# Ledger of designs, part 2: VHH binders against Putative pumilio homolog 16 (APUM16)

Target 1, 332 residues: Putative pumilio homolog 16 (APUM16), of Arabidopsis thaliana (Mouse-ear cress) (q9fie9)
Amino acid sequence: MANNNSFSMSTMFNTIQEILNEEPLTVPSPPSRGGYSLFHIRKAEMDIQRIFNFMTGSEDLKDDISVLDTGTLMWMASLMTSDCDYFMVITTNKNGSKTLQKLMGMSDDMDVFFFEAIMRLFIHVMTDKYASYVTIQGMRVFQQDKRELMYDQILRYACFLAGDQYGCIALNEIITDLDDPYYRDQLLDIVANNALLLSNDAYGNFVVQHVLKLRDSRCTRNIADKLCGYCVELSFKKYGSYIVERLLEAGDVPMATVVLDLLACKTEMLIRLARSEYGNFVVCKALELTNEILTADLFYGLVNRLMPYRHLLHRSPRSKIATILDSMSVPN
Key: E = the ipSAE of ESMFold2; O = the ipSAE of OpenDDE; V2 = 0.75 times the mean of E and O plus 0.25 times the DockQ between their complexes.

## First folded at step 1 (VHH)

Design a09 (framework vhh_7uia_1)
Fold by ESMFold2-Fast, scan of step 1:
Structure a09 (fold): chain B 332 residues (1-332), chain A 125 residues (1-125)
Amino acid sequence: as target 1 above (332 residues)
Amino acid sequence: QLQLVETGGGLVKPGGSLRLSCVVSGFTFSSYAMAWVRQAPGKELEWVSSISDSGGSTYYEDSVKGRFTISTDNAKNTLYLQMSSLKPEDTAVYYCARESYTDYWGSEYDAFDIWGQGTQVTVSS
């Protein structure tokens, strides 16, 4: 029973990655140097290098920026966004990213240059640890029409970004900041609809965990529905177990989904889970919460399956389950 | 090739001793916790003992504590079970097994994902 949907989605992510690793067809080619003297070409290269040094040289540039006149700022914005490589080398630099973020929101005319550069290089910017914060800043300070176009790109690439080591961090910041209920609900729906794939991904699991922390009841129930049948498998994994623990804590319905998965699995699997490095915390929490919330059928269902193996659970250094079982008044 | 080969079983009188050996090949057993599991005639599998991947921690079923000792020899890629003060109740096929666990980024496997063929221990007069 291989999950064909997970393999199909993985193939889709790999296909998207291959497309994005190629130079974007919609990005204009660098300007031709034909028709220009060597003097003018060299001067332009020196000006670009000076802007690069100014943007990336120091974090104390904040005071220097406030002294620059509008014409100089417009010239700088135009030049640094005139070439995709120049924009990327500035925005992927820690100081360059910080300086660019300070320039954004100062002028609507200047923001047009930054917005257009971000949109041309959207995936490249969003998957870099420093450049992604430039996009986040744009979503905070640009005019509404530009922000909505950026939100549309986030929705389009949400799953791809969730699977990236830096994209997942940026996506989580965007989810937290997103006040617009239309775009927020759509983004949460995308995460929930892909919860199984993302929970099994090296980085996507952080997005699922982050969304569960928001305590959105509708989204949490949708995630529980998508993970139904897979809670045991996830509980053996470090981050998968964290997701399952959050579902147990999220209310009666998500809790029941998890516990019913535990009750449906074979005894060998349940005992292995109870003794595993991460799964023991899931089984322990399931027992504690079902006892606390007075779901007696679920609690005793778990107790009755674990009790015959109490001795084995006592011999696990990571299990607290045996202590709970020892407190029971009815042996069975 | 992933393989566990048990040896050392046999017929022994009550109060006697046996040492079971399990030679491991195809994986680095110092990266995995190892276990001994037994099955008596007409009964389900019963866990006997486990040793941590570091060899620093050992665990025993209550009925064998003080009588059985689990150990490893990393140079020989061998897991041992030293059995003393044997009782008729210890009569079973003994399996060495690799305890399954998840890696840091996660893979789920069946419990005791690699098993040996087993070795018969009979305790009778």
Scores: ipSAE 0.000, ipTM 0.105, lowest interface PAE 20.8, mean pLDDT 77

Design a10 (framework vhh_7nfr_2)
Fold by ESMFold2-Fast, scan of step 1:
Structure a10 (fold): chain B 332 residues (1-332), chain A 125 residues (1-125)
Amino acid sequence: as target 1 above (332 residues)
Amino acid sequence: QVQLQESGGGLVQPGGSLRLSCAASGFTFSDYYMSWVRQAPGEGREWVSSISSSGSTIYYADSVKGRFTIARDNVKNTLYLLMDSLKSDDTAVYYCARDQYEFGSWDYSDAFDYWGQGTQVTVSS
């Protein structure tokens, strides 16, 4: 077993702490030079409250937003993005996020404010259920130069986002939407290069599964290559077993990688896997698929290793392995 | 103490026959499935045949079907392997093995808990 190839949530926590310590987030100061009077502070607070009420109003959709004049839109955008805490309160609100998404793409001048705020708060926005959709919308509607800078941030933080409850969902949406082959291929390469870490993670496994569903032959083979030697270890684990089953389903080369790992392990380990809570599904699927695609050498390799233990496999939880083996033992 | 003792191996020419025996002691033989497993030079262990505790259920590897016959005598506590039409590919050490039996909960240990010393079968001109 490879000790140093395993990652934990404490590793992800250390990574985010390193990122935050490397570059602290910059909160823009108000543009006015000199101190603000109490009158100016209170007026700004009233304007902020007015914008908050508009943005977070009870209606899910505001069809009249397009009739707002350019001056009002610019004023709103400026005030919403003047304070990081205020921007986050709006973007993490369900209605606020939806309303902000409608404002994005209406004007390049207005989009500068939203882009700058998103970039400043990137990790915080991407790891929130509602705010992450604001970033996704920006990647769809902003000008090319801004989208490319946002793609660079996704590449920088891809592994951290993959390990987050909401970040993994947002990352999968971005992977699906990416039409730029350069950034798409870079992101797929990052996922494949980190496939072992991600396959063991509570949320990262969803990213690996999503990428495998894309049926990108290059990326799938790269994932199989990175997981080669670890398929048995992964198959004992809940999330790892899901990934190994996906590889078995992903074509002849990934399937062969998994089956060869099964055949390379010690007999005691293979039988323990076949009787385990999660591994029994992997061994069963390997038998079914190698039989179906007429890969006789791999199928009979597995049968020959398992057959001496068929009586133990009859007692295996949630297993059909013994049934398959029994069908091979006696002529009809 | 559980003991399995094989006998009957030897050198035979292709097409010849051998009868292997395994004398079992130290346990209730009639309660266990029993198996024959072989290991050819430079190869891993290959399961050959198994027989249920009563003798009513029998399994063979495809490589030996129609040529080998497994049998047991529960009165004499003896397992047999009757080998006919022997081929050079049948050259191996043949082991008598007791299939693991269990009471109550599941056990994640090996299927065979006791092995004999093995008996050499060589098929050569």
Scores: ipSAE 0.000, ipTM 0.091, lowest interface PAE 21.9, mean pLDDT 77

Design a11 (framework vhh_7zox_3)
Fold by ESMFold2-Fast, scan of step 1:
Structure a11 (fold): chain B 332 residues (1-332), chain A 125 residues (1-125)
Amino acid sequence: as target 1 above (332 residues)
Amino acid sequence: DVQLVESGGGLVQPGGSLRLSCVASGFTFSSYAMGWVRQAPGKGLEWVSDIDSGGSTGYADSVKGRFAISRDNAKNTLYLQMNRLKPEDTAVYYCARVGEDWYSDYTYEGYFDYAGQGTQVTVSS
């Protein structure tokens, strides 16, 4: 996380790595020091190791979870959440994540421990491939009050999560599941406000694309407004072109924003875009959609600028643009 | 009408230095924590550094000891001094405003709610 008042992500990952390495306990005291303190520390580490092994072992070793008494489950939950590093070691493990997901929702009393640990480590759990599913599970099975507090955390960290390789996947699942209009609209506003940054990102673009698929008129128009003036630049890029294509498909107003950007650029740039690896799909879609919805000014504006260069467009083996232009020309 | 405008990017050789600047407008700059995030070619966003309203700083491990974040509240300007630059520092660098929130008894956590358009930094011979 970006906040100096919390443990840094680097500090957390270094601590987790030290635990996983199972280095011998280091005692900086002379041999004459009390043996009871060393015994107590060793016993606590053994209990933590036992829980770690149970949680991260194969599924066959965890079939007995249904026969564990409530006191044992509460003890395990309390102990594994007593230290942030122990919780992270368990939740970032594929089997540990799956086992924890099975424990969640079994008891409101036990869920308090998991909820509090997730809240304290929110960014760390949300940006891990396996731990993120623990948070998603909590949003599905915890009591409403706890789920709303977790939604507040999503709003707080949404922009950062969108740029993360695992956070973006988790965020998209949460957006899909989220039916509360307040939290949904706030989250969509954060995505729209950061649309230019996210559309240029290898991971953030997936969040923008997902949000556009929701076909929320207000959010889509806000995204279009933020990307206005940048549609040509984005269309030369792999992920940026995907966003621009979705805006073209999102209704007449977002489509017009994209097409007006195409018409505002220099002819040389428009031809380069039409012949580019990704931009040709954008220009082709703009032609197809403006023709389909009978926006004559936009369609003919594009045709008139591309037509003098149709011979160059024909030399591209993947261009559908030349075929469209030929259908508009007088036979030679 | 929040605006963040970055400058100072460019081409630099490995081992060289650059100083990025970000001029903020449309909000009370001195009241917000500010930060830098970057995006390398073909990669996701990476948090680089932040500085709160009180001057406390944080750094990603990859830049710690090489980069220094600072601010001038009188000029509404955020800076990133980048030293001993490496090819892997090549990225678009974005100035960002960190949102502030306190929830229940838990520690304050920040998030970026506004970002600039970015400035390109290329580290190559």
Scores: ipSAE 0.000, ipTM 0.182, lowest interface PAE 22.3, mean pLDDT 77

Design a12 (framework vhh_8h63_2)
Fold by ESMFold2-Fast, scan of step 1:
Structure a12 (fold): chain B 332 residues (1-332), chain A 123 residues (1-123)
Amino acid sequence: as target 1 above (332 residues)
Amino acid sequence: ELQLVESGGGLVQAGGSLTVSCAASGFTFSSYAMGWSRQAPGKERELVAGISYGGSTYYADTVKGRFTISRDNAKNTLYLQMNSLKPEDTAMYYCAAEGTYYDWSSGDEYDYWGQGTQVTVSG
């Protein structure tokens, strides 16, 4: 591309000299309040674009980096992490985030700079679309002692992150990647203990859904236990109904918890649920699964409660319940 | 060489369901974020669903609650389960793959695309 030809070792050297002349190499304590100036944003964007274009000028990123000596790499790491505001401008920029991720894990000495910068602004980094991937990369490539400190922060802020639009995404990536049984089990326990709150949250529900997809039987049973008594209430809600459907699919014990909640509610409520926009999918799935896995008492419990109202269920839009009931030879 | 091949498209009645699949080859599937985009005749391509290599999902508001994206890393296959289909869902559906560690919630994040599979919803 034409823009790649503008970058060379001399261009990189000039960029380095410009940055050195404009900013002190000290990392000051972050201010109590402040925003990023337009000047700092534009300067960081230009500098990162130059560095990124230089590093990606070849098909092999390692070939570009391998021509830089250890001192130059250390200096670049120091510069990028020299100021909390500057670091955030870099990490919240798509190209800046990508560049930083490529530099991480190359040297333990460099990783100290990146780790310290991430830890200073951990929550702010974790709740940004691009910056969160810098933290995720650190959890993959840093030495164990640094990863454990980062895991401690994740445990501390798990519920807050689950409630954030980008934090919930980052948290789910971390849950999937986390192979340390101690931290994994602690994080899964936090999600399960807060399952009712999270299932009713605009973003937290995605964390509960993600954890249920892992098919961890202990965690799934804990979630089912915490949602016991609330399955009907949740099934009237869009995201709550998705969680209840996943519990129905998650094995005998979670399925029984859901179906027993359905059978415990008043007939009026069960019919209202079966005819509702989201609850009809829950009731349909409960019928299909109890029939399939030979839980005859639960299946016929549902059929006996629904059958007298079959005519109302036929008039419910987008419902398969009436079709299931019509296909059954129900014994008198 | 990364290759994506879509299948499972066809004609379906309004209110019906359909699952489209994407078979991936030539790369480590489990390390890539994946997505589904669609393009109706005379319209721009729209990202409808994305899934990270970790299983986190994104859905466009137009399909949220009706479509489900999923992946089977053992089979190197991406799925889009489409429920409560509307005539407006009629489009060519494209499978997409992204580089590791990037947000799959933006169309700009996807670097590789398949040839597409046609979904037609009659009503």
Scores: ipSAE 0.000, ipTM 0.251, lowest interface PAE 14.3, mean pLDDT 78

Design a13 (framework vhh_7pa5_2; at its last look DockQ between E and O 0.01; V2 from the best seeds 0.00; counts 0 for: pae O 13.5 > 2, unsure alone 62.6 < 65, grease 26.9 > 24.2, placed apart)
Fold by ESMFold2, look of step 2:
Structure a13 (fold): chain B 332 residues (1-332), chain A 127 residues (1-127)
Amino acid sequence: as target 1 above (332 residues)
Amino acid sequence: QVQLVESGGGMVQPGGSLRLSCAASGFTFSDYWMSWVRRAPGKGPEWVSTISGSGGYTSYADSVKGRFTISRDNAKNTLYLQMNSLKPEDTALYYCAKDSGYEDYYSGSYDSPFDYWGQGTQVTVSS
C-alpha cells in the first residue's frame, strides 16, 4: 500500500489492506455441497479475511468444520498463526476462541501451529477474557510434551497471572485440571510461598481461596505458615478476611494458626478487629469453631479477652459475637 | 542500553484527563510490543494496556477499558497512553515497559513478562 511507505506496518496490516481492496475471488464450482465459503475456495486461494469471517462469524458457519479436508484445515491453521496480530484478533474474539478450541486436538500436526502461537504470545493469551480458554483447551488436548512446556510457562508466570483479572480465572482452571503431581505440587508451592502477596491482591486472593478449596493438606499447611503473624492484618480487609475464614475451616493446624495470631495481638486490637466491617466475621467464626472440648483453651482465650468489652460489641451492626458471648456459660 | 523515559504525569481532579508519553531508545522500537504498567502505593505492579509492534493489536485491563487509549508513533519511537475519565483508583506510578517481545520470549527466564521498565511518571487523582 502507498500510505505504508511513510510508516512501519505489520504483515497483518498490509495483508488486510490488500484483501479489502481485492475483487471477489473466482473459483470453480465445488464437487460437493454448495454454500460453504471456505469449501468454495481452493486451498491456495484462501485469504485471511475469509478465515477471519469463518473463525469469528455466526455459529452456523462454525458447524462446517467437519466438511473441510485435512489439507484445507492445515493451511488455515498455518495462515491464522503466521502473524501475531492474526492470531490475537481471532483468539480475543468470543466466537474465534470457541471455534479455535474446536479445531484444537483434531490433528497433532495442526496443533503444532496453535502451540507455537500460544507460546509466543503466552502472557497476552492468558490475560484475555476469551483467548485464555484457547490455552486451557491446549492443556487438555495437546500431546504431553507440549503440555509440559506450557506448564513450565505457567510456573514461571504464576504470580503475574494470579494478579490479573482474567489470568487468575485461567490459572484456577488450570490448577483444577492439573493431573501431573510434579507440576501440580510446584504450582501449589508457588501460590503458598506468595500467599501473603496474593491474599492482599484484588485478583490473587481468588487463587489462594481456590487452592485452599482443593483440600491439599501440605499446601494448606504451607499457606497457614506463610500467613502466620499476618492474620489480624488480613482480617481487616475484605478479601484477606475471606482467606482467614477459609484457613479457620481448613483443619486443626490452620485453625490454630489463625486463633493464636488473634490471641497474640493486644486486646485493644482484637476488640477493634471484632468491631470491624470484615474482621467481626473472622472472630465470630473463630469462636464457633473453637467451641469444643478439644479446643477449649483457644475458645476461652478468645472469650476471656472479649467478654469485658461485650457492651462495645453490641453496638456493631448485625454482629453475632455479642450474642455468642451472651449465650455461653464460661467457667469462673 | 535500553532506555525508557516516561512523562506527562501530574495531579488531576476526578473525571480529568492526562496523556502519558514514553520516549524509547537503545532498541528497534517497532519490533517490540509495548505496555503500560502501574503501581499504586503499597501494591504490586498492575498491567494496564498493551500494543503490538505495528499498533494493529491493542488490549486493556477491564478497569481502564473505554477510558484509556494506548497508541504509538514508531517514527518518533514514542509510546502514548491517553487517560480520560480518571478516578481516584487510577492514582499510581505509571511505567512504560518493553514487552518480553515476540522473539525474545523463548530465550527469557523472567518472573515478569516485561524485561525493561522506565523510571515511571506519577499520576495523582485527588478526592
Scores: ipSAE 0.010, ipTM 0.447, lowest interface PAE 9.8, mean pLDDT 80
Fold by OpenDDE, look of step 2:
Structure a13 (fold): chain B 332 residues (1-332), chain A 127 residues (1-127)
Amino acid sequence: as target 1 above (332 residues)
Amino acid sequence: QVQLVESGGGMVQPGGSLRLSCAASGFTFSDYWMSWVRRAPGKGPEWVSTISGSGGYTSYADSVKGRFTISRDNAKNTLYLQMNSLKPEDTALYYCAKDSGYEDYYSGSYDSPFDYWGQGTQVTVSS
């Protein structure tokens, strides 16, 4: 009685989230709020609102930033990052995020404030629709030492981010922008090592697809390896089928991996897949890509398995599989 | 009426050979794909081999590949299965089956690729 513990992918993500939530973010201690006099507090409050309005105002304010002196910008940066809630309010605003991105990279001294704020709120920023772009911008414009620290956080939370609605987008952008092979390879390895989990996730699948699109041979092979034995199952799913199709297109080794899975599964499953909403495209693509001299064994393997059931395949709307099989009836 | 009559079965020793024949009538033989299917005791039907109407395409189950050869003579309306290097595992009732061909979306059975079967011929491989 093989306890098919259906490892619920959702449970795994939840567990990962729990684990990630338990590790105290060693957030550097906020700078000691020196005793601001009440007068300074009111002025500060007015200034806070002004800064907010400035940051979240219409795109026409772009011209206004250029008019501000370095001292003023530094002061603004300091104030915006002095409070985590205030920083989040600005960064989670569409315009605020954009304005902040423009401020980033203007001065190394100013970037220190932004860096620290991002690091304190790293997960919150990275999982927000607009705030995540602030981090992405940081990864582009910050000094190397700061970027490295940010990379470390990204690596640490890579799987978590991949499974998040906005985090996955941010992660993909970061992966694309990475020019350091060391960090890039590490991220690719994380994605590849968790390919099965991510491929079955509502958001993680986009990361896998994105990585496959990069056509890194090592990563692609690793993904194929991790998905070996699961390609048929994945092909029944909408996004899973896309991943499998990408593997088929990626080269000989990944293609072979997929096709071998198709050949190894039960006949009923293969036929079901060939007739399924998404799987039919996978099977069709497999036939099309293997119909070459060097992969003839794979091609004929598929044909032989499918041919007895060609009549069933004709019943499938828009299926090209039956057409391919019918073409085999013509004597060479 | 479609009729399929198998012949040529028998008892052979392991490593032996048999040639099965199927006489077809009641339909245009050359227009249809034909198959051999076998049923071993206690097991469900197993597809063995298929041949296209013209004979230009043939396919085999992995279990018989390299040992069995399907052929047809359309002038004689006869399907053949040459079985070489027979194994005890090949022991079964062998059926000639007519391919159902193209079916409309709302027609036919989803369970079988064949619409007609013969009565079968027994093949026994035993020492």
Scores: ipSAE 0.000, ipTM 0.253, lowest interface PAE 13.5, mean pLDDT 84
Fold by ESMFold2-Fast, scan of step 1:
Structure a13 (fold): chain B 332 residues (1-332), chain A 127 residues (1-127)
Amino acid sequence: as target 1 above (332 residues)
Amino acid sequence: QVQLVESGGGMVQPGGSLRLSCAASGFTFSDYWMSWVRRAPGKGPEWVSTISGSGGYTSYADSVKGRFTISRDNAKNTLYLQMNSLKPEDTALYYCAKDSGYEDYYSGSYDSPFDYWGQGTQVTVSS
């Protein structure tokens, strides 16, 4: 668009930069306390700088918002969403995100503007630290038809979001909040089906950990199945070891999957794991849990593999493995 | 038919700089958000940076903030990534990606936020 277009991103960006850098304008008024008055809002049609200051201001907007008529709210929503880049600048601002969250759910007609903007910018909104909470709020306050379309987008991009630094946080919030069993089960299935990829990802591992904390038996068993053959590799890594420990705690089938992986690896690898910074906790937990639940074949399988090398395990400051082995007095 | 052609990769020592280019054709370039995505040896794809259609909004992965700059020239249908203070960890095949999110809103057809990836350009940071 031309330079005179009030909704062009170039114009919006320059206006926003001016707002962020200019001194507060003095408004002649006998006694004025708050800077976020309806007077400023009503002038925003002629001064886009005013609406940006209103949206991103640090003061509480509750008083201003509660007295706005529906026409003013609709005008504001239309202006904020008329340019995708302007909407992103507002939503990725900490205060702008909070202000948008307060406006959402006030009017179904106004929510249409926010919903459409979010859907057009879905991945970009979901992968930003502050903007992602605008989408989460929409999933809480929008009408059912809009929420279902948003859930469909989450399902479509779940793996991508799980691998993103902020998308993984937003996805975990959505998983926690999601009451619809169809969408919840589909989302859990996507996480489980991709558990190996996600467990090895810098951010996706947090999604796998979060899902395991839900203690959903079906999902946990599916995750265990997908990680079968990889439990030793994961146990050498900080967050991978946390995932493996949760599988050990999650019931007989997930526990057996982990322990059988330990028993299947070469002795050199098993001893290296037992002495490692993170793997020692996995091996210790495997011994404790197999002993406690009387899975004698698995417990003695581990004991017999580790016992000849217990002299190497005594030199690990954090390890309780040597103590467990010494208490058994079991022949190899 | 959409085409994305990356170039500008190569070998550099730690602390060096490279500028990647992506030549786009087959669509109205200025209408689409564009991204850079990389794949390091033995790892999955990692999103690096995104730029809006107008160029007014940009975002970066935390691992590259302050070192990389994304930009575009809509008149030339070209996307750029200026990479400064390169680290061995930046070694990867870098891909130019066209955003699909907007077009796919009601289609339900795509499993990726990116509908077109180029062939990639290799960046190697070593002594």
Scores: ipSAE 0.166, ipTM 0.603, lowest interface PAE 5.5, mean pLDDT 79
ESMFold2 (binder alone), look of step 2: mean pLDDT 78; pTM 0.780

Design a14 (framework vhh_6fv0_2)
Fold by ESMFold2-Fast, scan of step 1:
Structure a14 (fold): chain B 332 residues (1-332), chain A 127 residues (1-127)
Amino acid sequence: as target 1 above (332 residues)
Amino acid sequence: QVQLQESGGGLVQPGGSLRLSCAASGFTFDDYAMYWVRQAPEKGLEWVSTINTGGGSTYYKDSVKGRFTVSRDNAKNTLYLQMNSLKPEDAAQYYCARDTSYWEDYGSSYDYGMDVRGQGTQVTVSS
């Protein structure tokens, strides 16, 4: 009886818990030391503290990084990534993230350590304000084979990332940067297939808005299809109204989907929407666009429903709806 | 916590009737306009009907107008959809949903809009 095909907030929460409990599959690099003594562990801890202080220091103290030799860079990368907690402490620090981004792309051998650490901690890195930029940098500077594996992780976790306060920002940057049509199309399909859930999410709505700005006709039509029946409800919301306005601007088919939802709702609801803080912009844009492209049936459908209540619409000084209605020459 | 529970679906012959119910809990039912929406296999979500807070104003998708009647009992926190003269094209998963609230500007992600629609109830029309 339970429907597992509808992505509820509870389903997303359970998926997140399962993902976060997933054990890393990458094998840690063995320590290149001659023994197994506790003193070797102590020395490594002291060395990582020195690296931490260097990485998280002021920007002025990092101008010497370009003069470090390959051996020193490899040692630093190996030590930073030898423990997940150390890597996360560095990457979640504002200065540590910036410094790490400067080290990435300098050496393919060094990048292997950073790539492996990012892949082991992918969700944790992608959902942090500063660490997420380390992953974005890796997608820009790593070799193609590593970038493709990172794209696979983005596809796997796209809906979860869209629902996160920092993940949604990182996901939008990745969507903008993706030039590979295979991975780009797959990611756009995931967003479109989940458009209703994401449009009603505190952070996911920003992903839907971002995707609509790309003006990809296939993706936009898929989003319109998924939001059909919900355009009125979305238009009462601040960010939902922005999504609906973008659909109105996106071509004849998405525009028709929105306008038909407006025409299908009750007159009381349509008037309430036209007088609402955000919905008035949606109704106004629907009138302007249907009049401009001469879709007479849709335009006059809206006019006929709003005209008897034009006196109520004059009470909203921010609305252009009354002005549009008053400009109509209705023969008696 | 906010909950909506649909019931009353089943198998019916063309021309038959079904009455769907939606039991609401966890919010002040009387403050919200309510919707019926449906999703047929391999098709998108379709708006079916709307009812205002008091039940005095109702609106319908053109293809169901005259056949379907939405009503509500605010004393019982229950929404109804009476479906008459059912056609094969009416076969779908039916969901109830409440009217959406404005987005809260201080970062509340708790939205009682369409995200709170229930698990739905299946309607099958077969000869």
Scores: ipSAE 0.000, ipTM 0.099, lowest interface PAE 21.5, mean pLDDT 76

